# Designs tried in a protein design chat: VH-VL binders against q9uuj3r425to622. Part 32

Target 1, 198 residues: q9uuj3r425to622
Amino acid sequence: SSLTEDNLIVSLVPKILAYLLDAYSYERDEEVLSCVWTTEVPLKDAFDLKSVLRKTDNVESVLNACVEKYTLSSITCSLRLCLLEFPDSLIRSSFYDYFKAIYTTYTDFEDLDHRLYSIKKCLLHLHSTPLHILEEIIRHLSAYAISIRMKDGQIRHLAKIISPCVLRPPDDLNIIPVEDTHPTLLVIDLINEFENLF
Below, E stands for the ipSAE of ESMFold2; O stands for the ipSAE of OpenDDE; V2 stands for 0.75 times the mean of E and O plus 0.25 times the DockQ between their complexes.

## First folded at step 18 (VH-VL; framework fv_acimtamig)

Design bb3 (at its last look DockQ between E and O 0.65; V2 from the best seeds 0.75)
Fold by ESMFold2, look of step 18:
Structure bb3 (fold): chain C 198 residues (1-198), chain A 123 residues (1-123), chain B 106 residues (1-106)
Amino acid sequence: as target 1 above (198 residues)
Amino acid sequence: QVQLVQSGAEVKKPGESLKVSCKASGYTFTEYYMHWVRQAPGQGLEWMGIINPSGGLKSYAQKFQGRVTMTRDTSTSTVYMELSSLRSEDTAVYYCARDLEDRDYSGPYFDYWGQGTLVTVSS
Amino acid sequence: SYVLTQPSSVSVAPGQTATISCGGHNIGSYSVHWYQQRPGQSPVLVIYRDSNRPSGIPERFSGSNSGNTATLTISGTQAMDEADYYCQVWDYRYVVFGGGTKLTVL
């Protein structure tokens, strides 16, 4: 609910994503490109950049000034940190057990239509602001994955990294139990089926 | 030998849907992305979209967003393209084409093509 | 929305060299692929990554790419080379084809 009034997030997330999209076209190192969202970065660098990004009215100017100082992975990490500061995940945490049941019941590729129907029902219940942010992020990640023709293992790794931003348990710890794979499986479906879900 | 064998020609009316299949053989189906390309009579090649057969990651050309659906069945090594709300302008030969997996700045190029499926849309 | 431009037709006499251009803004930074389509047939890859020939493509086919122009060159052109030719690039997440060039051998 609090996300509906956070005008900074509505502005910041799309601008960071637009910057990344443009920057991908100029990155010639395939290994760097393939790991932009998954490369470990020094936490100091990510927190410093996050702090500057949250204070600025001109995200593009800050990021352009950062071309010599911060990597693309620092930018993606800073974005994830911004999303984790929200009081709830983009898909509100009250859906945590709902999706656990879905991914326990509809486990196979033949069950995809059932999973997609259930996901689409959930999306209809989201407030417009978290839904918009979720759509923009998943659109970006789907396009990015296509652009480098990711293998399934790479998509799973990407989905695991982003999953705490998307769906986490209702306990304010921002921790997904290690035995719970359904948040990762949900993000895999969101990325793979973006064209059919949004 | 790599083969991409498509379903047979179809005749459709405006407002109907078409669904073309493309069965792959001679290689590991799940290791290569697949594309759909169409060609209207006397016209050039028009890209429609891409699908990863293993996980189903997919993306559509903007012109077809909302009308096209790409799916696959790994048990039969088959990719499907469905185009809804057909118009006479959708009359074309529809091709599947295999994305060669080189994952560098060159991006996809298509080393093998299906034989094409002629779809005629007329009232 | 990247655009590739090809001439609509090129005519050459048998045995002469045909050149087919593919224009695009800074196309030299892309890898350009070329397809031959004979009447009633599926496209066939003839050049990939600017200048490489797939197995089975005669060495009279060659390609180059720099600046704003990629070029398919067919030396010693034969009647069987009469076909439509398409250039193609990958622009981030989109495949882009040129409009096609009809090669006529007279």
Scores: ipSAE 0.721, ipTM 0.866, lowest interface PAE 1.1, mean pLDDT 88
Fold by OpenDDE, look of step 18:
Structure bb3 (fold): chain C 198 residues (1-198), chain A 123 residues (1-123), chain B 106 residues (1-106)
Amino acid sequence: as target 1 above (198 residues)
Amino acid sequence: QVQLVQSGAEVKKPGESLKVSCKASGYTFTEYYMHWVRQAPGQGLEWMGIINPSGGLKSYAQKFQGRVTMTRDTSTSTVYMELSSLRSEDTAVYYCARDLEDRDYSGPYFDYWGQGTLVTVSS
Amino acid sequence: SYVLTQPSSVSVAPGQTATISCGGHNIGSYSVHWYQQRPGQSPVLVIYRDSNRPSGIPERFSGSNSGNTATLTISGTQAMDEADYYCQVWDYRYVVFGGGTKLTVL
């Protein structure tokens, strides 16, 4: 069952991201475009969409058919829900204390090299599937951030939203985001320094 | 008034690295993205990359990926562009250019340009 | 990659109207910007977002964008308008320039 779920996510995530990338090119409302990942949506909608996406072999067709019913933010929320269904975060929860220590010690901009080294070291210990998914997500978000020229505050907000998918505490069984600073900081570095880390 | 003042001309050999600076003044440095554009002699404008106000987020043209590094120093209001493994075809005038106003998501245009820095790569 | 196509050169007599085209697939869906570059000088923004003029740019400069072609128009062309002109768009996360057009005032 775990293998099946992993395979589903491995196939689903790139397709959703590809659809979003295409959708960005057609979206002319700057406000909508700037909040695709950060706008709150009804959880019911996101769950419904997730259920439909998990049952289809044609993700693009389903998403195209649902354009009138679901917003881009519903799509991104559904994606996050899919990721949260993993037994663990993309970066294993066993690294939670590791990164807590890193981001409590290396808090200044001048300490970036130390943080990057620590992140790279961790990435080398991840399994191929979670690492691949993480890379795809961070690649997408980094590109998206540049595309709309996000400000630092927007990047932080984005990082906060996606951080539960990336790094959770070991006992976190909730789908509701936990307000931890160090996972958010980690995701900020992942987004900002994507080319240096992957 | 907004000013972008770049470092002086340089002569380099193949295989070396160049680093051009762009000092900004006359506006809030930490609110604007910055771009680098180069122009080979007799050729058109070529975009190299973009860097965000804090200097943390960058994106480079595919052609320069792996060779280019953009950085910012907020304390001196200076942006840097480093290009490594220089070739003769890297001979060009390099420009820094300021991105459009804050909170504009419609795509960048360049309202202010540096004076340009000529870099000559010759054996 | 997205490509912008400009004519290599355009010639116009003084006082006449010069038109410089910038072709791209569905370019009308993009915001097109135009730069003027005189010999030995840095580029100068002359049109932004298809048809807007920055402060200090003469009214004789205008722009339009529809379908597959953006156009820079210079009415009452003057000798000082002789320069290279470049169109530019933002393709998701990349800046794309046209090849440039040399405008000669005869």
Scores: ipSAE 0.850, ipTM 0.925, lowest interface PAE 0.6, mean pLDDT 92
ESMFold2 (binder alone), look of step 18: mean pLDDT 93; pTM 0.953

## First folded at step 19 (VH-VL; framework fv_acimtamig)

Design cc1 (at its last fold request DockQ between E and O 0.74; V2 from the best seeds 0.81)
Fold by ESMFold2, fold request of step 21:
Structure cc1 (fold): chain C 198 residues (1-198), chain A 123 residues (1-123), chain B 106 residues (1-106)
Amino acid sequence: as target 1 above (198 residues)
Amino acid sequence: QVQLVQSGAEVKKPGESLKVSCKASGYTFTEYYMHWVRQAPGQGLEWMGIINPSGGLRSYAQKFQGRVTMTRDTSTSTVYMELSSLRSEDTAVYYCARDLEDYDRSGPYFDYWGQGTLVTVSS
Amino acid sequence: SYVLTQPSSVSVAPGQTATISCGGHNIGSYSVHWYQQRPGQSPVLVIYKDSERPSGIPERFSGSNSGNTATLTISGTQAMDEADYYCQVWDYRYVVFGGGTKLTVL
């Protein structure tokens, strides 16, 4: 139901992230590794894996048994689908217009400290479960981006893909209007400033 | 004609902070990650951390977590490393070193280094 | 964290072959890079990706990497090769250096 009540997602997210972390060390194809979170996958594979992950008491066993069938991108897509099932984003949707105003007002490098202050205030108001999940995801993505020395365009693309999980409008669960870039810009700041924010 | 020019030697007291600058020239500053490495007298090379000069993404060696801060100024093509709560054991030569332009699974290797900055921490 | 071990010193006579080891668990799965450092100078890359030489590095410098050991080999060692030598890898998001080896040419 809600992120604060779903004990399965609390345990599922860290296990999937730990699996991915270990799997990155074995991936020899640099192109595959650089696109793990952004490669399009057959939706059937992602939904099937999500369904199995939701039912299992042993996430590692499922992922190990299916390594040849499930690409790393299927695993990241399944994780995002799990988060999108909840009626609210990790940063609750009541902050949507708040951050739209922030990223409209404080748009450039000189304004970074103002944006970071606003993000820190928001994080203090999150319930512990969505805050913990957010921190673990951003920690993972920040480390992943460092591990392959992502360029700014790659970080932006990654941020755009994850942004509906992080912040979406109150009444449009999986839809961010095309003209609204602030959820992507927020995730860019979360990734780049992880060391300062968490 | 890649060049990394660091700030001059410093003498510090315990409890103070050091801040070393590294000015880059001869290449597109924002396209290459930058690393910081130190070397205590008579000792080996010790990696401190990495920064993306474009967006500011950074990561630190665990030993320095909580004491080190890496920043940059793209208008001057300069990266900075600040180490707080200094102890005499922080006496070292501090180097900046440039990463590769593009990701390579072999990881970074450093063909361009700054000249080094000696920081002495003593009473 | 991942650890690289090197002997503290190696001594050779002029003209002999020097061998400097860099030990690490399954280091053969990493790409190993090597640096030369003379007193008072910044490190200089002498081998990258296990066995590649940057331009300007003599062919008498060579490298190998398999199993648990990477090796820097200097054939026909000269007095000017007297320096400290460091191995280095990238371990996910960390740079790791070996402890360094002082090469002495007697």
Scores: ipSAE 0.831, ipTM 0.922, lowest interface PAE 0.7, mean pLDDT 90
Fold by OpenDDE, look of step 20:
Structure cc1 (fold): chain C 198 residues (1-198), chain A 123 residues (1-123), chain B 106 residues (1-106)
Amino acid sequence: as target 1 above (198 residues)
Amino acid sequence: QVQLVQSGAEVKKPGESLKVSCKASGYTFTEYYMHWVRQAPGQGLEWMGIINPSGGLRSYAQKFQGRVTMTRDTSTSTVYMELSSLRSEDTAVYYCARDLEDYDRSGPYFDYWGQGTLVTVSS
Amino acid sequence: SYVLTQPSSVSVAPGQTATISCGGHNIGSYSVHWYQQRPGQSPVLVIYKDSERPSGIPERFSGSNSGNTATLTISGTQAMDEADYYCQVWDYRYVVFGGGTKLTVL
């Protein structure tokens, strides 16, 4: 069951991201485009869409058919929900404290090399599937950020939204303590330094 | 007044690296994206890449991926572009160009340009 | 990759209207910007967002964009307008330039 679920996600994530990429090119509303990943949507919609997406062999067809029913933000939320259904975050929760220590120690821009080294080291220990999914998501988000020329604050917000999918505390179902910012910081580094890390 | 002042001309050999600087003044350096564009002799403009205000986020043209590195120094208001593994085809005038602080879907356009830096790659 | 196509050269007599085209698939959905480059000089923005003029650019410069063609128009062309002209768009995360058009004032 776990393997089956993994396979579904491996196929689903790239297809959804590809669809979003195409959708960006047609979206003319600046406000919509700038908050595709950060806009809150009704959870019911996201769950409904997720259920449909998980049952289809043709993700693009389903999404095209649902254009009037679901917003782009619903799609991104559905994707996040799919990722949150994994028993662990893309980066194993066993690294949670590892990165907590890293980002407590190396907080300045001058410390970037140390952080990047730590990230790379961690990535080398990931299984192929979660690593691949992580790479695809971060690639997409990095490109998206550039496409709309995000400011740092926007990247931070985006990182905060996606961080539960990337790094969760051990034995925690997607709840990150408010005081713990290192998952967000990690995602910021992943987005900013994508080409250097992957 | 906005000014972008680039480093001087360079002569390089194949296989070497170039690093061009662009010093910005007359505006808030940390609020604008910066681009690099090059132009081979007698050829058109070729976009190389973009770097965000903080210098953390960068994107390069596919052609230059793996060879180009863009960086920023906020303390000196300077943007750098490094190109490695130089070839004769890399002979060009290299320009820094300022993006606008505009998030319009219209995308970036360049209101200010550096004076250009000629880099000649020859054996 | 997205491609912008410009004529290699355009000639016009002084005082006449010069028209430079920039072709691209569904370019009308993009925002097109234009640059002027005189010999030995850096490019200068002359039109942005299809039809807007930066401060300091003469009114004789105008732009339009629809369908598959963007157009830079120079009315009452002067000798000083002799230059290379480049159109440019933003394709998601990439800047794309046209090949450039050499405008000759006869």
Scores: ipSAE 0.836, ipTM 0.919, lowest interface PAE 0.6, mean pLDDT 92
ESMFold2, look of step 19: ipSAE 0.829; ipTM 0.914
ESMFold2 (binder alone), look of step 19: mean pLDDT 93; pTM 0.954
OpenDDE, look of step 19: ipSAE 0.787; ipTM 0.896
ESMFold2, look of step 20: ipSAE 0.820; ipTM 0.913
ESMFold2 (binder alone), look of step 20: mean pLDDT 93; pTM 0.953
ESMFold2, fold request of step 21: ipSAE 0.825, 0.824; ipTM 0.918, 0.918
ESMFold2 (binder alone), fold request of step 21: mean pLDDT 93, 93, 93; pTM 0.952, 0.953, 0.951
OpenDDE, fold request of step 21: ipSAE 0.771, 0.827, 0.793; ipTM 0.892, 0.918, 0.903

Design cc2 (at its last fold request DockQ between E and O 0.75; V2 from the best seeds 0.84)
Fold by OpenDDE, fold request of step 21:
Structure cc2 (fold): chain C 198 residues (1-198), chain A 123 residues (1-123), chain B 106 residues (1-106)
Amino acid sequence: as target 1 above (198 residues)
Amino acid sequence: QVQLVQSGAEVKKPGESLKVSCKASGYTFTEYYMHWVRQAPGQGLEWMGIINPSGGLKSYAQKFQGRVTMTRDTSTSTVYMELSSLRSEDTAVYYCARDLEDYDRSGPYFDYWGQGTLVTVSS
Amino acid sequence: SYVLTQPSSVSVAPGQTATISCGGHNIGSYSVHWYQQRPGQSPVLVIYKDSERPSGIPERFSGSNSGNTATLTISGTQAMDEADYYCQVWDYRWVVFGGGTKLTVL
């Protein structure tokens, strides 16, 4: 049932993020650490790990046991796959065109307040579960970005990768238009302005 | 030579806001993170927050969340720190400090500091 | 929150060696940086990455970090070294300062 799946994700996502947070402290290679979310991994590995994670009550134990088998990037990819299995994006797809209009109209840095207002308004209309998950993910990513002192290009890349989990078009079973950048821009603002939004 | 020049001393009343500026020169402004640190009279250094080179990404110490805003103006090579809802406890010297990037996990250390801005909050 | 602990004060005679400690849980896994602050002045970086000296800092300044304690050592202490000293680390996404140590040169 949808309720069961929602409960599972609500429990799973924070645990994975907590594990990652801890794992960052042990990664001494800055290049590896800086690409934990952006490095491509074999999809088979990500799916295999996802399957295992969804069946366990002890995420940390499983991840610790598999530390030699899976990279941190495999973990982040698995997390994204879990989120993509949601019936809808964390921000409902009904807001897709809403944000398209916002980011078409308010394109400059000086327009940030208008974008933030629109984002806040949207967040007030989200259900508790997706809102909570969104908050946890964005909190994690914002902190992560600061921790490794990300440059704008890196943030953009990160945002692009996570954006399908955050905002999909209403017909998300189809190909996302390549020309649509507003989901990425939205996630950039979410990451950059986390402290003002949540 | 690298210089960080801050705005002058201010006197504020409780409930008001302060805004301190830090003008940078002598280096590529858009390549370095900037930090704000304050020091109450007779007290130690207290970290307030960090802002990335473009000014987009910011993070504040928990104590100041909701009251502090850090911004950057690339055209003038200036960083700003605004603190609202001032209290007497906010009386301090406020410093901007450049984050030296070393491409390792040693974290930020501050090789250059502003001269400090004294803000006095009194009724 | 991560906490750094420094002694409030250290006294040393001129020419003697001053040692200032900075305690933190597993601080040896961090990179510790040290700042000197003379009265009425801005802080100055004197040691970074545990033991490295910035250009212009005298060789009498040295640093070490292991276990639960980082140490700033000033050999041949001079009157001009009288100041407050602060240790600092980067804890994930937070800058953490020690409480500071007032070094008095007697």
Scores: ipSAE 0.902, ipTM 0.951, lowest interface PAE 0.5, mean pLDDT 93
Fold by ESMFold2, look of step 19:
Structure cc2 (fold): chain C 198 residues (1-198), chain A 123 residues (1-123), chain B 106 residues (1-106)
Amino acid sequence: as target 1 above (198 residues)
Amino acid sequence: QVQLVQSGAEVKKPGESLKVSCKASGYTFTEYYMHWVRQAPGQGLEWMGIINPSGGLKSYAQKFQGRVTMTRDTSTSTVYMELSSLRSEDTAVYYCARDLEDYDRSGPYFDYWGQGTLVTVSS
Amino acid sequence: SYVLTQPSSVSVAPGQTATISCGGHNIGSYSVHWYQQRPGQSPVLVIYKDSERPSGIPERFSGSNSGNTATLTISGTQAMDEADYYCQVWDYRWVVFGGGTKLTVL
């Protein structure tokens, strides 16, 4: 979590997202494309790739040189591991209970404007670096979901996978309890309402 | 039996907002994305954006970002398109058009269109 | 943003073959769809996925797509074919229409 490590992650995220965007155009298997962010991969492969990516100044060269070794899902998993190494989630963990209250009170479609207002207030108080990374990730995921016209169930699955990167509890373990669905619901709103939030 | 029925023609002044409705029937409303397309008099078709009527996932054409809002009401099977800060150039027929049920890499093509809503913005 | 270019108009004599082009950089890698629009009416799909014909569209309508050009072809052109024609693709997350071609049957 050093200043140097934070600067590398800031540079790394947009480069990986740009690589994925280009790679989507070459993936002809529609099922593979729809599961790029959600397919299970051997964690060894994702950790190995993360280690190499942290040492490089040229993300694209690393990924191009090892194309057959790395699946797109290994790349997305490696990105998520990088985000999990931040000391806090992209939305500060001090907002965890705030959003828990919001998503237990305002659960319906009619309550969307209340939830969006709460999200906008939170975004105004994020530091610039996590806000920038959050915006770029949600922009990418929203566009990706549109590009394949994801069904709601697919969006929920995607949101569940990404939610630990976005909002975690403030305790030392940073484990989202199984009964807590609000981090997933928050990410669903971020993706669905990107045009209105950012 | 699929029908997309749009709200009636409107006359607006510059600076006002328009809001066109598109009521769907004859199919499962939440399983198909909906698009909005407009056509100025004597001009071509211009895509405005897309909305998933189920969860509300939406994306707008760059030209309309900041002025367009797309919403839906599942209880009435209706999508809405709202365009704010109207200019005389926004005079057009506004169409809704239904996407495919399932993802197809060929992208959307539109078998079903609303009848169109003429909105006139006069100074 | 991706651009599709169509001629503004095409004129043909009745019974002749009309061809309407839709130009785009590497358009052969896209699936191209075509719409017919008569005055005061909503567009009607006449070709999809480059060359597929919806049910109810006459066999004289056909399409092709390769390289930088997609083409709508109407053989044995009839007066009822006089209309505006639009090509359309999906580019990542954007629907893109061509500018439209007015077909006149003289």
Scores: ipSAE 0.836, ipTM 0.917, lowest interface PAE 0.6, mean pLDDT 90
ESMFold2 (binder alone), look of step 19: mean pLDDT 93; pTM 0.951
OpenDDE, look of step 19: ipSAE 0.794; ipTM 0.900
ESMFold2, look of step 20: ipSAE 0.828; ipTM 0.914
ESMFold2 (binder alone), look of step 20: mean pLDDT 93; pTM 0.952
OpenDDE, look of step 20: ipSAE 0.875; ipTM 0.935
ESMFold2, fold request of step 21: ipSAE 0.789, 0.828, 0.829; ipTM 0.901, 0.918, 0.919
ESMFold2 (binder alone), fold request of step 21: mean pLDDT 93, 93, 93; pTM 0.949, 0.949, 0.951
OpenDDE, fold request of step 21: ipSAE 0.862, 0.890; ipTM 0.925, 0.944

Design cc3 (at its last look DockQ between E and O 0.44; V2 from the best seeds 0.67)
Fold by OpenDDE, look of step 19:
Structure cc3 (fold): chain C 198 residues (1-198), chain A 123 residues (1-123), chain B 106 residues (1-106)
Amino acid sequence: as target 1 above (198 residues)
Amino acid sequence: QVQLVQSGAEVKKPGESLKVSCKASGYTFTEYYMHWVRQAPGQGLEWMGIINPSGGLKSYAQKFQGRVTMTRDTSTSTVYMELSSLRSEDTAVYYCARDLYDYDRSGPYFDYWGQGTLVTVSS
Amino acid sequence: SYVLTQPSSVSVAPGQTATISCGGHNIGSYSVHWYQQRPGQSPVLVIYRDSNRPSGIPERFSGSNSGNTATLTISGTQAMDEADYYCQVWDYRYVVFGGGTKLTVL
């Protein structure tokens, strides 16, 4: 049952992203478009939508039917909730300290190659499913970011929002220290350097 | 005063690569997106792609995907556009163009242009 | 891909009003920008976001956008206005230019 559920989510993520991509092309409200991933939504709405999406094989049809009820931000939030339900982050939590070390050591712009190497090395160790999902998400976010011409601060904000889905601390470290920003930094590099990493 | 100064004219052979530079001055280089646009002789403007301030994010026109590479050097305030596997049809004036201020989220428009770089591709 | 359509050429007598159209499906939902390009020169922004003029652009230049047509209007056309004019929009990740219109001042 868990495997079936996981498989459903795996198939769900690309479909949601494809829908969002299409939605972006029709959205003419710049304010709405600029904050699709960062706008806070009622959690109830996100959970409700998540529940509906997880029960259907026709994601596009469901989303099309719900366009009046749910905002694009509700969709992105629902997607994040789905990802957070995975037993682990897309990049395994076992890499948490690995990346902590990387982003404490290689902090300068000139160190980008070292960070990229480290990221690539990690990606080679990921299973196909989480790697695929990660690639799709980062591809989507990279494209989205440039489509609205995000500033660095906006990319940071986006990265902060999505980072819990990408890299979580291990279970024995239930509290993410506020000062630990390496997951966010990782996602920033993933977004900015998508073409070099995937 | 904002200035975009491009590299000089080039003559290339089919199969070679071109690399045009655009040096920016008179503004905060790291805050603006940059675009490349070309124009074949007697033809209209053709958008090639966009690169973000950090140089990491890029979007290329489909026509040039796989052949074009845009890069930035913050230390020299220079943007580069490289086009490989050149053809005679790539003969054009190439322009860098600054994306206007990020406060406008209505899409890019170009308030400043380079002087253009003529690249001639001939056998 | 999104396509913008312009007339290849427009002619106007000095002092008269020139109108250059830019057609696109539901173009009124886009922000349209206009560029002037004189022979041998780089393009110059003359209208941004449908109807706004950059500093230094004469008041005789105006723009509108609705439905399926954006329009650049040059009132009191002068000889110096003879140039190619291009409309431009942003379609998600791509800049789209019109084919350009050659304005001749007779």
Scores: ipSAE 0.789, ipTM 0.899, lowest interface PAE 0.6, mean pLDDT 92
Fold by ESMFold2, look of step 19:
Structure cc3 (fold): chain C 198 residues (1-198), chain A 123 residues (1-123), chain B 106 residues (1-106)
Amino acid sequence: as target 1 above (198 residues)
Amino acid sequence: QVQLVQSGAEVKKPGESLKVSCKASGYTFTEYYMHWVRQAPGQGLEWMGIINPSGGLKSYAQKFQGRVTMTRDTSTSTVYMELSSLRSEDTAVYYCARDLYDYDRSGPYFDYWGQGTLVTVSS
Amino acid sequence: SYVLTQPSSVSVAPGQTATISCGGHNIGSYSVHWYQQRPGQSPVLVIYRDSNRPSGIPERFSGSNSGNTATLTISGTQAMDEADYYCQVWDYRYVVFGGGTKLTVL
């Protein structure tokens, strides 16, 4: 797919994540910091930044030069937009119903080992590009959540926002049906268990 | 009264695994993150990792990645640390420590520690 | 990775002031926490966020942090203060301890 062939996205994602990691250390407002990935931003700002980021030879330089113009939430939103432009999610959409069955069957914390086994099997079948991007994003989100002692409800909200990048239904327009919670539950497990999954 | 009570001392052979428990009481178990720290004989403190006992969010020190697993059981207010593929240098006292964290960017500090669990790895 | 450096030992006479340093690059930008560990016992928090004392810690314990050095100061040292002392920071990704300083009261 185009995700597996896009060499720009492979370099763009880690650079944006590294920028955000450093930027978190300078953010003094607790509420702003806790909502960097979940705060709604004007769509125009996110699309404009995405356009600049895809044209640049130096992601860090662009972001450093535009600190006050682009909020951290604009940067995270632009990253998500880059991933949503691909017709398939990081975990290919053919796994959508696979995980729906898993999260219908194994619903409790005692079932975690079964869910982790299922996730590990899925990860082995991903192309190296989407797998690497997924790993980098989840590594970042796990570290971010720990650094601010996120509560479970905050982690669930974060997971809901990122889930369309991770797992979408086949033939969709980047929309997860509201009644389907398993993509959110999958991302919660990815974040909580990053150390055991990657 | 906050207490962190750890499992008893163990003797292990190289290649085996250890599993230390830390039972919390006197506070709301799920509201505080927990850390594991070890101390080899005559040596300093070495951080191993952190776990949120509520949802299981966890991170491990790089040195222990691939050998350490941290879990919890909210029904017994207990966190666990498992270390596999033991070597003689894993001989240490293993501590659990309660995370206290302020949004003033002060980072975690440890207000309560378990009594420690001596694990000896010898052939 | 971030490193904290402490002297291996410090000796003071009873009643004198002990000073234990914790060196680190730009440690003044971190919050530094200090632990006392008596022989055979678990560590005990004695200073947090550079200079604050937990309840029950004597006023003779104080701390400071600026530049590349954090300092634990124990005035009017007593025999019971003989212990190992560790400084600690959080370096975004992990907890870092100093190597420890043995305080001897002689």
Scores: ipSAE 0.705, ipTM 0.863, lowest interface PAE 1.1, mean pLDDT 89
ESMFold2 (binder alone), look of step 19: mean pLDDT 93; pTM 0.953

